# Ledger of designs, part 7: VH-VL binders against q0atu2

Target 1, 119 residues: q0atu2
Amino acid sequence: MLDKKARIRTSREYRNVFEKGKRLSGRFLIIYYVENALDNNRFGFITNKKIGMAVIRNRIKRQLRAIVREYQGQVKNKHDIVLVARAGIGKSSFEGMEKDYIAIMKKAGLFARNANKID

## First folded at step 1 (VH-VL)

Design c4i (framework fv_daclizumab)
Fold by ESMFold2-Fast, scan of step 1:
Structure c4i (fold): chain C 119 residues (1-119), chain A 122 residues (1-122), chain B 106 residues (1-106)
Amino acid sequence: as target 1 above (119 residues)
Amino acid sequence: QVQLVQSGAEVKKPGSSVKVSCKASGYTFTEYAMHWVRQAPGQGLEWIGYIDPSTGYTEYNQKFKDKATITADESTNTAYMELSSLRSEDTAVYYCARTYDLGSEYPHMDVWGQGTLVTVSS
Amino acid sequence: DIQMTQSPSTLSASVGDRVTITCSASQSISYMHWYQQKPGKAPKLLIYDTSNLASGVPARFSGSGSGTEFTLTISSLQPDDFATYYCQQYSDWPLTFGQGTKVEVK
């Protein structure tokens, strides 16, 4: 679970990221990201009904939060980042989601050079 | 009474932008997704995209990704769609329509706005 | 994208006729929704989840189908039913509509 401070919680905050942010798509994930005026990063998670039933969407949301938490130390500070799960994510493994996350964050320039898994 | 009321007709020059509004009443705005659909004169319906007002999440038809921007303001129960770089082929009636997504994986558009005619002329 | 093809594109009918409109999807879908549009008006939901009548819709309208082939039937056409009808899928993004079937006076 991410600290409350590290989570995007309100619809207004999500809208800000979507309206002002940059978009980058990976195999299973899309990220929207924008620099914030805070001292920390904040993350949001969107899993829509095209992925599958609530049980599957909830599993994916938990797994994405776990991945984000594990790599939080590699993310450049002061960004609001929203992860949107693509339809195919329901068929992916945890490792597959993790690799996609690392790849897309590196491509966005949001990861430190030579990003590694944070224990 | 559940109702969606859209802004009035617009006449715009090529290259300009337009922002259409859709004001919701009679229901909890954040419990329903809002879709935008266009219809060119004498043509069929074409889906542009949607927004979930509770999160701000949007999905777009790839054809409109660089043309349309969909937003929502829950303080006024109003959804918006901005169209940029207007061309004559963007002349159409633009509709907003809601779906109830919470209990269904196959939502349907049960309430529609009256439509907004956007005319792009030289 | 899931392609939706309606048949026929136009049909001429008389009051009291039985009218059937078909919608074919390019791949299997779970449910089909149907909308009615009268000239100068917004579309109105008729049928959702293939066979359920929307609120206030007369019982002469019915829907059926599965997989790639779905139908909308009007058992006894009334003057109010001369309109264009659209099918719509929500099985995948983007949402797609059929091209429309115009039911006009014979």
Scores: ipSAE 0.006, ipTM 0.561, lowest interface PAE 10.8, mean pLDDT 85

Design c4j (framework fv_daclizumab)
Fold by ESMFold2-Fast, scan of step 1:
Structure c4j (fold): chain C 119 residues (1-119), chain A 122 residues (1-122), chain B 106 residues (1-106)
Amino acid sequence: as target 1 above (119 residues)
Amino acid sequence: QVQLVQSGAEVKKPGSSVKVSCKASGYTFTEYAMHWVRQAPGQGLEWIGYIDPSTGYTEYNQKFKDKATITADESTNTAYMELSSLRSEDTAVYYCARHGYFESSDTLFDYWGQGTLVTVSS
Amino acid sequence: DIQMTQSPSTLSASVGDRVTITCSASQSISYMHWYQQKPGKAPKLLIYDTSNLASGVPARFSGSGSGTEFTLTISSLQPDDFATYYCQQYSDWPLTFGQGTKVEVK
């Protein structure tokens, strides 16, 4: 699980990212992102009803958090980033979601180095 | 702090129904799904179903689809589970338990109510 | 339904022992949760998403695993740890628990 400091927590904070941020779509994910005035990155996660039932949405949210945790060190500092799962993500493998995340973050210019895990 | 408080123990006759309540406090009720789990005497845990209070959507274990009805009242932050056509095999402790679907809460926890003993006997 | 099988069903141990409980799923799952239950009490979340300690849980508890095999380890058993432990999956319907592992005094 992501540290509490690295999470977007309130509806007001989510709204700020949606209203002021840039949007980029991948195959299974949409990201909204904006620079913040903090010394760290914060992540938010949205899984809406189009994905499926609450159990599927909860599973997807857990998997996305795990992916974000693993690649956190490669993300350019001082950003608020919200991941919105697209319909169809429930049929993706963990690896499929991970590859989509890497691709979209690179395309957004948010990855500072090669997007490969060293563990 | 997050707290789930359930209604008190019930003793029922076979064929009757019972409605158990679970009052939530310490968090935004609509941000977390509420599940129901039972435990028969000396047995393990068995999942019954859940409700998403923000939508009213419910999902049930097929075993309980004709037995349990789960509802939620957003105005009182209370979830309910009604069991119908009670049999002696339904004697168990029934728990409510919280699970999140949207990340706007300060923390992610899985909390349980204290349990409600439902005894079915003639 | 995903079937969850815990091993052993009962475990006799002494304070200070290293205890390992295994949970095997009938198909691959992404994450495992672990709960502790003491007699007459509701279950308490110990570990979520396979390896993360829940708030207030002592560092002697740890979880690991992937695919179909998951483990809960207590590095040095304390008196408060004599309880029944349950694994649980959230990957598919219906939600399922293991049958439980009772850790009792030797």
Scores: ipSAE 0.006, ipTM 0.506, lowest interface PAE 12.1, mean pLDDT 82

Design c4k (framework fv_daclizumab)
Fold by ESMFold2-Fast, scan of step 1:
Structure c4k (fold): chain C 119 residues (1-119), chain A 123 residues (1-123), chain B 106 residues (1-106)
Amino acid sequence: as target 1 above (119 residues)
Amino acid sequence: QVQLVQSGAEVKKPGSSVKVSCKASGYTFTEYAMHWVRQAPGQGLEWIGYIDPSTGYTEYNQKFKDKATITADESTNTAYMELSSLRSEDTAVYYCARAYSGDEFYGSPFDYWGQGTLVTVSS
Amino acid sequence: DIQMTQSPSTLSASVGDRVTITCSASQSISYMHWYQQKPGKAPKLLIYDTSNLASGVPARFSGSGSGTEFTLTISSLQPDDFATYYCQQYSDWPLTFGQGTKVEVK
């Protein structure tokens, strides 16, 4: 579970990311992202009804939060990032979602330089 | 750029039907609900209904439930509204307008509107 | 249905005046949006979620309110502000608008 302060919680905050942010599409995920004026990153998660029933959408959200939490340390600070699940995500594996997340975050330039190096 | 472009004005006889289109561009069509609103000459705004293009789900104002049919075609990013059994009191400008429909975003405003389609019903 | 009543229905004001429009809901609501409509044009989003300015809207516009009473204020009326203004609730279906407030040159 992500820390409370790392969550985008209000409709105003989601709208700010959509209106002012950049968009990148992956295989199973779309991200919208914008630099914030805070000292931390915040994440939002959106699943639409086309993915499936509530139980499936809730499973997807839990898995996406787990992925985001695992890679928090690699994300450049001061960003609001919204993950939108694409319709096909319901048939994806956890590993498939994770790989897609890493790919789109790298493409967006949101992973810190040398984040994957062992010192 | 986000745009909603509607079909042109229509002049119809009482008892006929009309189908108005609203073509969306500049955004992900399935992330926004498409609503329809009418405005009779010199009157205010009246909500007709909406469609969620991601699911095909529709909701109608009870007043229009037997008159309006709202559909969407994801392959062309176009929403439609068909009005049946037209009467003179259906003469109005009809607008499409989008509202964000994501799971965690409720109470979204109509942030972009089509230019409007005048439907005139006269004999 | 939630009934939205605007007051006044019509007002006349001069450039530079402070203008206040009120919207009263028949029951408590969480969301109030405001739209501006100029003659012959589609409505344009002005204020959303009670107090937030829509993109590109001048800072002279502001919104406030809670429960059943909501207000749109124009701090210094400009010529291009002469229009009809509508409030809208999104707390329940069907969606409803106020009847509109026409702002005219005095």
Scores: ipSAE 0.000, ipTM 0.533, lowest interface PAE 12.7, mean pLDDT 84

Design c4l (framework fv_daclizumab)
Fold by ESMFold2-Fast, scan of step 1:
Structure c4l (fold): chain C 119 residues (1-119), chain A 123 residues (1-123), chain B 106 residues (1-106)
Amino acid sequence: as target 1 above (119 residues)
Amino acid sequence: QVQLVQSGAEVKKPGSSVKVSCKASGYTFTEYAMHWVRQAPGQGLEWIGYIDPSTGYTEYNQKFKDKATITADESTNTAYMELSSLRSEDTAVYYCARGIYESDSGYLTFDIWGQGTLVTVSS
Amino acid sequence: DIQMTQSPSTLSASVGDRVTITCSASQSISYMHWYQQKPGKAPKLLIYDTSNLASGVPARFSGSGSGTEFTLTISSLQPDDFATYYCQQYSDWPLTFGQGTKVEVK
């Protein structure tokens, strides 16, 4: 799980990212991202009803948090980042979601290194 | 129809540079990554790198770092690859290819390819 | 880098034959893509995500596999199928291809 400090939790904070941030679309994920005035990154996760039932949406959220946590050390500091799951994500494997996350974070210039995750 | 049309064949001297173009049509240029792949005579395919035309972000195969420079011009829907310090080993057909995430897995595949540009390096 | 090795490098076959090409990855990968290349032409996407046929590809082509071993099968070889076939992975950067398998007329 991500630390509480690393989570976007309020509607106002989500709105700020959507209104002021940049948007980049991947295959299964959309990210919205903006530089913050903090010393750390914060992540938000949105899985809407288009994905499926609550059980599926909660599984996707847990998997996305695990992916974000795994790559947390490679993310450029001082950003608020919201991950929005597309409807098709329910058909993806964990590896598919992970590859999409890596690709969009690299395209956004948010990864500190050119390499994939460190094993 | 979706097409990628590349510039014509080039014959270059060792030590020179060459710039190959790839003009896209039939789709929104900035929505898809453009990749470059080479094939030396009688050899297999070798990935060089890509550009995201919407951001200008590039990623290179380490082998081609400092050899290849990939750029894109949104106003003309054209991607470019420049090779510097040419050697005889750089003689190859160079392809541009559109990267897409067509699959349920989200993994990249190349659905549309340019016709290829033969670059011959000879003394 | 993930190394891709195809077997065989060449094979001779006749129209109507069943042919199988294998691709071995140096480490476990989730999915394999396959391309067909005819002499003087650019590669063409044949199979994506291990087993899905690309648009317009005949049903005689099929793909399977998991982990480190993947296969491309042509159930009944046609004249149009004499070509070189390449596997490709996207599990890690850089993207890598197999060395190719040339299917020649016997």
Scores: ipSAE 0.007, ipTM 0.541, lowest interface PAE 14.8, mean pLDDT 83

Design d1 (framework fv_dusigitumab)
Fold by OpenDDE, second read of step 2:
Structure d1 (fold): chain C 119 residues (1-119), chain A 119 residues (1-119), chain B 111 residues (1-111)
Amino acid sequence: as target 1 above (119 residues)
Amino acid sequence: QVQLVQSGAEVKKPGASVKVSCKASGYTFTSYDINWVRQATGQGLEWMGWMNPNSGNTGYAQKFQGRVTMTRNTSISTAYMELSSLRSEDTAVYYCARDYEWGSYFDYWGQGTTVTVSS
Amino acid sequence: QSVLTQPPSVSAAPGQKVTISCSGSSSNIGNNYVSWYQQLPGTAPKLLIYDNNKRPSGIPDRFSGSKSGTSATLGITGLQTGDEADYYCGTWDSSLSAGYVFGGGTKLTVL
């Protein structure tokens, strides 16, 4: 799991990202992102009931956390980023999710210039 | 200000159906799920299910599957809960509640609708 | 009966502190944020605590929440007569097809 400091935890923190951040939609993910005043990035994960049963939602959340963890060192500093899983993500493979994440993060310009593990 | 206003008390015979309404105001109706929770006299809260006003998607508690139908009319920002094959055990106060999806909690509640099932 | 277990009742004198426990499992409290609801006599429930320990606007800091493992606790300090009510914990449960579950409720009596 992501470090405690690297996680968006509270609804208030999520609301801040939604209200002040930018939004980009991918095939399986919606990304909300905003600069923060911290020395680290924070990630949030939303898997709503539209995705399916709770077991599915939890699986998706675990998978997304794994993806984020894999690439977190390549993300630009001082950002709060919320990943919202779209309804179709439940039928996607892990690789498909990863590909979508990379694509949307690139589009958002959130990867560091020196990133070397990006697709 | 956010408000959920429910329809009036109902008295039904066993075997009949009841349809309770919940009119929302003060916010974008389609942006938040509506949940239904009932409470028998002197008893605790019992979750019945959720309904997404945008898509119309629903999720029902297993106990009520086959007997409960949750719908909405977006033009008038109103959610409905219909319970069929009523039994005396269905006598309770029924609440609608707005679901803050990101935190997954019920932040606003209707005033409740008393449904009495008696032969 | 209820998926989450609460003591049926607690009582204390004005000014004292009370705690209400809420016990669950890994599929509910263990994996999800806990919320607490206050229900005054003859009224609808209202949100008291969200995200384990956060207070909505208008809720005094006498009310506190905490979560550890598969259990949650509601704390009320400086008990007032107006706090006499039923209190429910709640959360989503992964084992119930994304269903929400409540505790059995705790009746707080102010002596």
Scores: ipSAE 0.012, ipTM 0.645, lowest interface PAE 9.0, mean pLDDT 90
Fold by ESMFold2-Fast, scan of step 1:
Structure d1 (fold): chain C 119 residues (1-119), chain A 119 residues (1-119), chain B 111 residues (1-111)
Amino acid sequence: as target 1 above (119 residues)
Amino acid sequence: QVQLVQSGAEVKKPGASVKVSCKASGYTFTSYDINWVRQATGQGLEWMGWMNPNSGNTGYAQKFQGRVTMTRNTSISTAYMELSSLRSEDTAVYYCARDYEWGSYFDYWGQGTTVTVSS
Amino acid sequence: QSVLTQPPSVSAAPGQKVTISCSGSSSNIGNNYVSWYQQLPGTAPKLLIYDNNKRPSGIPDRFSGSKSGTSATLGITGLQTGDEADYYCGTWDSSLSAGYVFGGGTKLTVL
């Protein structure tokens, strides 16, 4: 799990990312992202009923948090990023979600070169 | 002057594995990703994956997942691509290429390594 | 099979102009920068155009690129026999299990 300071917690903060941020779609993920005025990144996670039952949605959320944590050292600082899981994500593998995350973050220009994933 | 120099031609039997090397010089090895691209005889270019030489992180094309491993040795500025469970359709020229923008384009390429899989 | 569609061949006489098209979708060309690579027979590919329309040092200005919507075009003017090669477009594609994709390649013949 990510530290609480690295998480988007309030509906107001989510709304800000949706209203002011850019949107990019991957195969299993959509990201919304905006530069923040903090010295750190913050992440939000949304899984809706279209994905499946609560047990599946909770598993997906945990897996996405693990992926984000693993690669947090590669993310350019000072961004609020919300990951929205698409309907098909419940049938993807962990590797499939990880690849989609890497691809969409690269496409967004949010991955810094020469960054290490957090072990 | 930037150079990527690859290991020599390989002839392998079906079921074997091959490990191709790519030695970088003329730049800071850890500052650019290395991608691997192959080309079967008379066919087009096919992307296999990327490797971050600073972190060791990788991303592989779905087609090669489970058979390919990309690594590096930073002390000798060398990237490696190992492909296992070789089949006749793996006969191709394998290229390493430097990634300027996280897979956005490849500004320098190795000369290629011919891998022939035959009995 | 290639995700990006290029014509398999194109030809023209020395001194003339040709264009090579590259067609994709919103998930690749529509959202990403396009690159072009030149491959002379028996050699490794060489970067010819990056960021849709920019040339690396050493690439003559008779090579140009453009992008509109989900399509990209490579233009070559003042054709020379040394331009006979295969040309590939390339870009990132997140919708197909996240990866870089190339066009099928176009063989340019200078008659």
Scores: ipSAE 0.008, ipTM 0.555, lowest interface PAE 13.1, mean pLDDT 84

Design d1a (framework fv_dusigitumab)
Fold by ESMFold2-Fast, scan of step 1:
Structure d1a (fold): chain C 119 residues (1-119), chain A 123 residues (1-123), chain B 111 residues (1-111)
Amino acid sequence: as target 1 above (119 residues)
Amino acid sequence: QVQLVQSGAEVKKPGASVKVSCKASGYTFTSYDINWVRQATGQGLEWMGWMNPNSGNTGYAQKFQGRVTMTRNTSISTAYMELSSLRSEDTAVYYCARGEDYWFDESGYFDYWGQGTTVTVSS
Amino acid sequence: QSVLTQPPSVSAAPGQKVTISCSGSSSNIGNNYVSWYQQLPGTAPKLLIYDNNKRPSGIPDRFSGSKSGTSATLGITGLQTGDEADYYCGTWDSSLSAGYVFGGGTKLTVL
């Protein structure tokens, strides 16, 4: 699971990312992101009621946290990043969500060049 | 500073339509949902629906489906709620409120509210 | 006729404490965070409590919230005359597509 330091937890911190940050949309995810003044990256996760019932939202949130944790070392330092699940994500596979996450993070310039290369 | 400023009071006849506006300022209009809530005289709060100003997507309470339309104009940071086929039972104060759906798991709250628009349906 | 049940009224003397209950089901309070709103006469509602027990900036700590199972509670200590208002609980209902539900409201009278 993500360390407590790596999580956005307060409404003020979420608001800062939404108001000052940049936005990029993927197929199943939207990210909002802004540089922070801390020693680490922080992630927030939003799976609102428009997606479906709590059991579906909780599954998606667990899967997104697992994906973020797996690729945590590839993310450029000192960013607050909020992942917002889009309509339809509940019908996506784990692999589909992972692919979408990697694509949008690379497009945002938040992944180090060639950092995800497995060879 | 965050403000939601609504249009003035309306008096309508049964069968007419009313369109209430809600002008947002002090924040990024497209980053927060606008919800509409009404309150009849001496009665409780009744949620009508939400509108996402970035996408234009909406969700309406079943009771109002087919009679309500929620829209926005992003160039002037203004949300609209239009209610058609008005009945005397629609006499109420109508509020717009900023939604925080995107902040928290499994819940939302409304942190800023407009001052309300009184709509009176009578003849 | 509201989805969430609140007592219609509560009363206490200045300086005392009151508790306002809000009862729902697994599809609303049981699965979701609860918010509380204060409505002074002739004014728009104001957010008092969000995420079950958190206060927005400017709300004094004599206002508190809690949730247990399918019920939520708003607590007010050190009652003041200025606390006379209607109080509403609210939450999303998971059984409704994008539906938010309010309690019926509780009128608080000081004295």
Scores: ipSAE 0.006, ipTM 0.574, lowest interface PAE 9.9, mean pLDDT 84
Fold by OpenDDE, second read of step 2:
Structure d1a (fold): chain C 119 residues (1-119), chain A 123 residues (1-123), chain B 111 residues (1-111)
Amino acid sequence: as target 1 above (119 residues)
Amino acid sequence: QVQLVQSGAEVKKPGASVKVSCKASGYTFTSYDINWVRQATGQGLEWMGWMNPNSGNTGYAQKFQGRVTMTRNTSISTAYMELSSLRSEDTAVYYCARGEDYWFDESGYFDYWGQGTTVTVSS
Amino acid sequence: QSVLTQPPSVSAAPGQKVTISCSGSSSNIGNNYVSWYQQLPGTAPKLLIYDNNKRPSGIPDRFSGSKSGTSATLGITGLQTGDEADYYCGTWDSSLSAGYVFGGGTKLTVL
C-alpha cells in the first residue's frame, strides 16, 4: 500500500531526486527517479497551476496516487520516484493518464520482471 | 480514535448565514481534507465541497458557489462551513467528513463523519 | 436527479443476499474509485466500501463491492436485521470540477 512511508514528503527528499535522479518525459507525466537506501519505494507528486484550477490539480493528484497505488507492487524496489504532472494532463482521461504512467515506467525500466497488469 | 464533533443545531431566517464548526481529533488535522455533505430530511446525501486544512484550499460544488465558505483553524483542529443567503431549501443536516489524505493511499472516500448539525431555515 | 443512479429500494429476508447497483458515467465511476456508505436510521453515514471493493476495518466480509465500466455494485450476503439502512454510492466526478457525487441512495429493508 502507498502509505506515508511510501511518500516523498520533504523538500530535501524532492531535491535529492531532482539532483541525483534520472528524468523521463511522457505525454502527461514527467518522472524523476533515483535509487534510495531504503527497503521500500517512495513516491512524490507535483502539480502546478498550469494544469488548471486547484480543484483540477487535486483531481489529478488523486488520480495519480490511485495509479501509483495500483501498480506499486510491480515497481522495482528501493526507488524514489517523483511524478510531475504536465499541463496537458488536465484534459486527459484516467485511462490515458494510466497508460502514460505505464509507458513511462516501462521506458524507465522500473517495473519488476514479474510485474503483471502491464500492457 | 478519530472523531469529528460538530456544533449544535441552528435555526435561521431566510437570507441569514449559518456557520457550522467541525472539531477534529485523534489524527493529524492538516493531513486530511474536510468535506461537507448535507442531507435534507428524507433525502439523499449532497456533497458541498472540500477544504484542505493545511493549505486552506477549497473546492465547492457548483450549486453552492458564491454562497459557501469553508475555512479552518489549525490551532484548534477545527473546520468551518459557512452558508449564506439561506433559503428554506437549505434546511438539512450538515455533516463534516474526513476525506483525502495526501500522505496515504486512501483517497476518494470519506472515512469518518461528524454527528451532523441540523440547520433549519424558516420564516 | 442524482448523478449516480441507484434503485430506490431493495428488500430481502434475513440470511439472503442482496445487491445494490450504482450507475454512472465515464467522468465519475468510469474514471474514479467508488465508495459505499451505510446510513442507519438517525445516524451519520458510515464508510462501508472504498476503492471499489475494499472494506474498512470493522466491516464484515458479508459486504462486498465491485465495479465494471461505469457501474458499481454493492453486495450484502447473510443479510441481518441490522443491515436495514440506506446505502449510498459515491465517487468523484471529473466533469464537475472534481466534485464528489452521491447516488440517490437505496433503502434496504430486511423482511
Scores: ipSAE 0.007, ipTM 0.648, lowest interface PAE 9.5, mean pLDDT 89

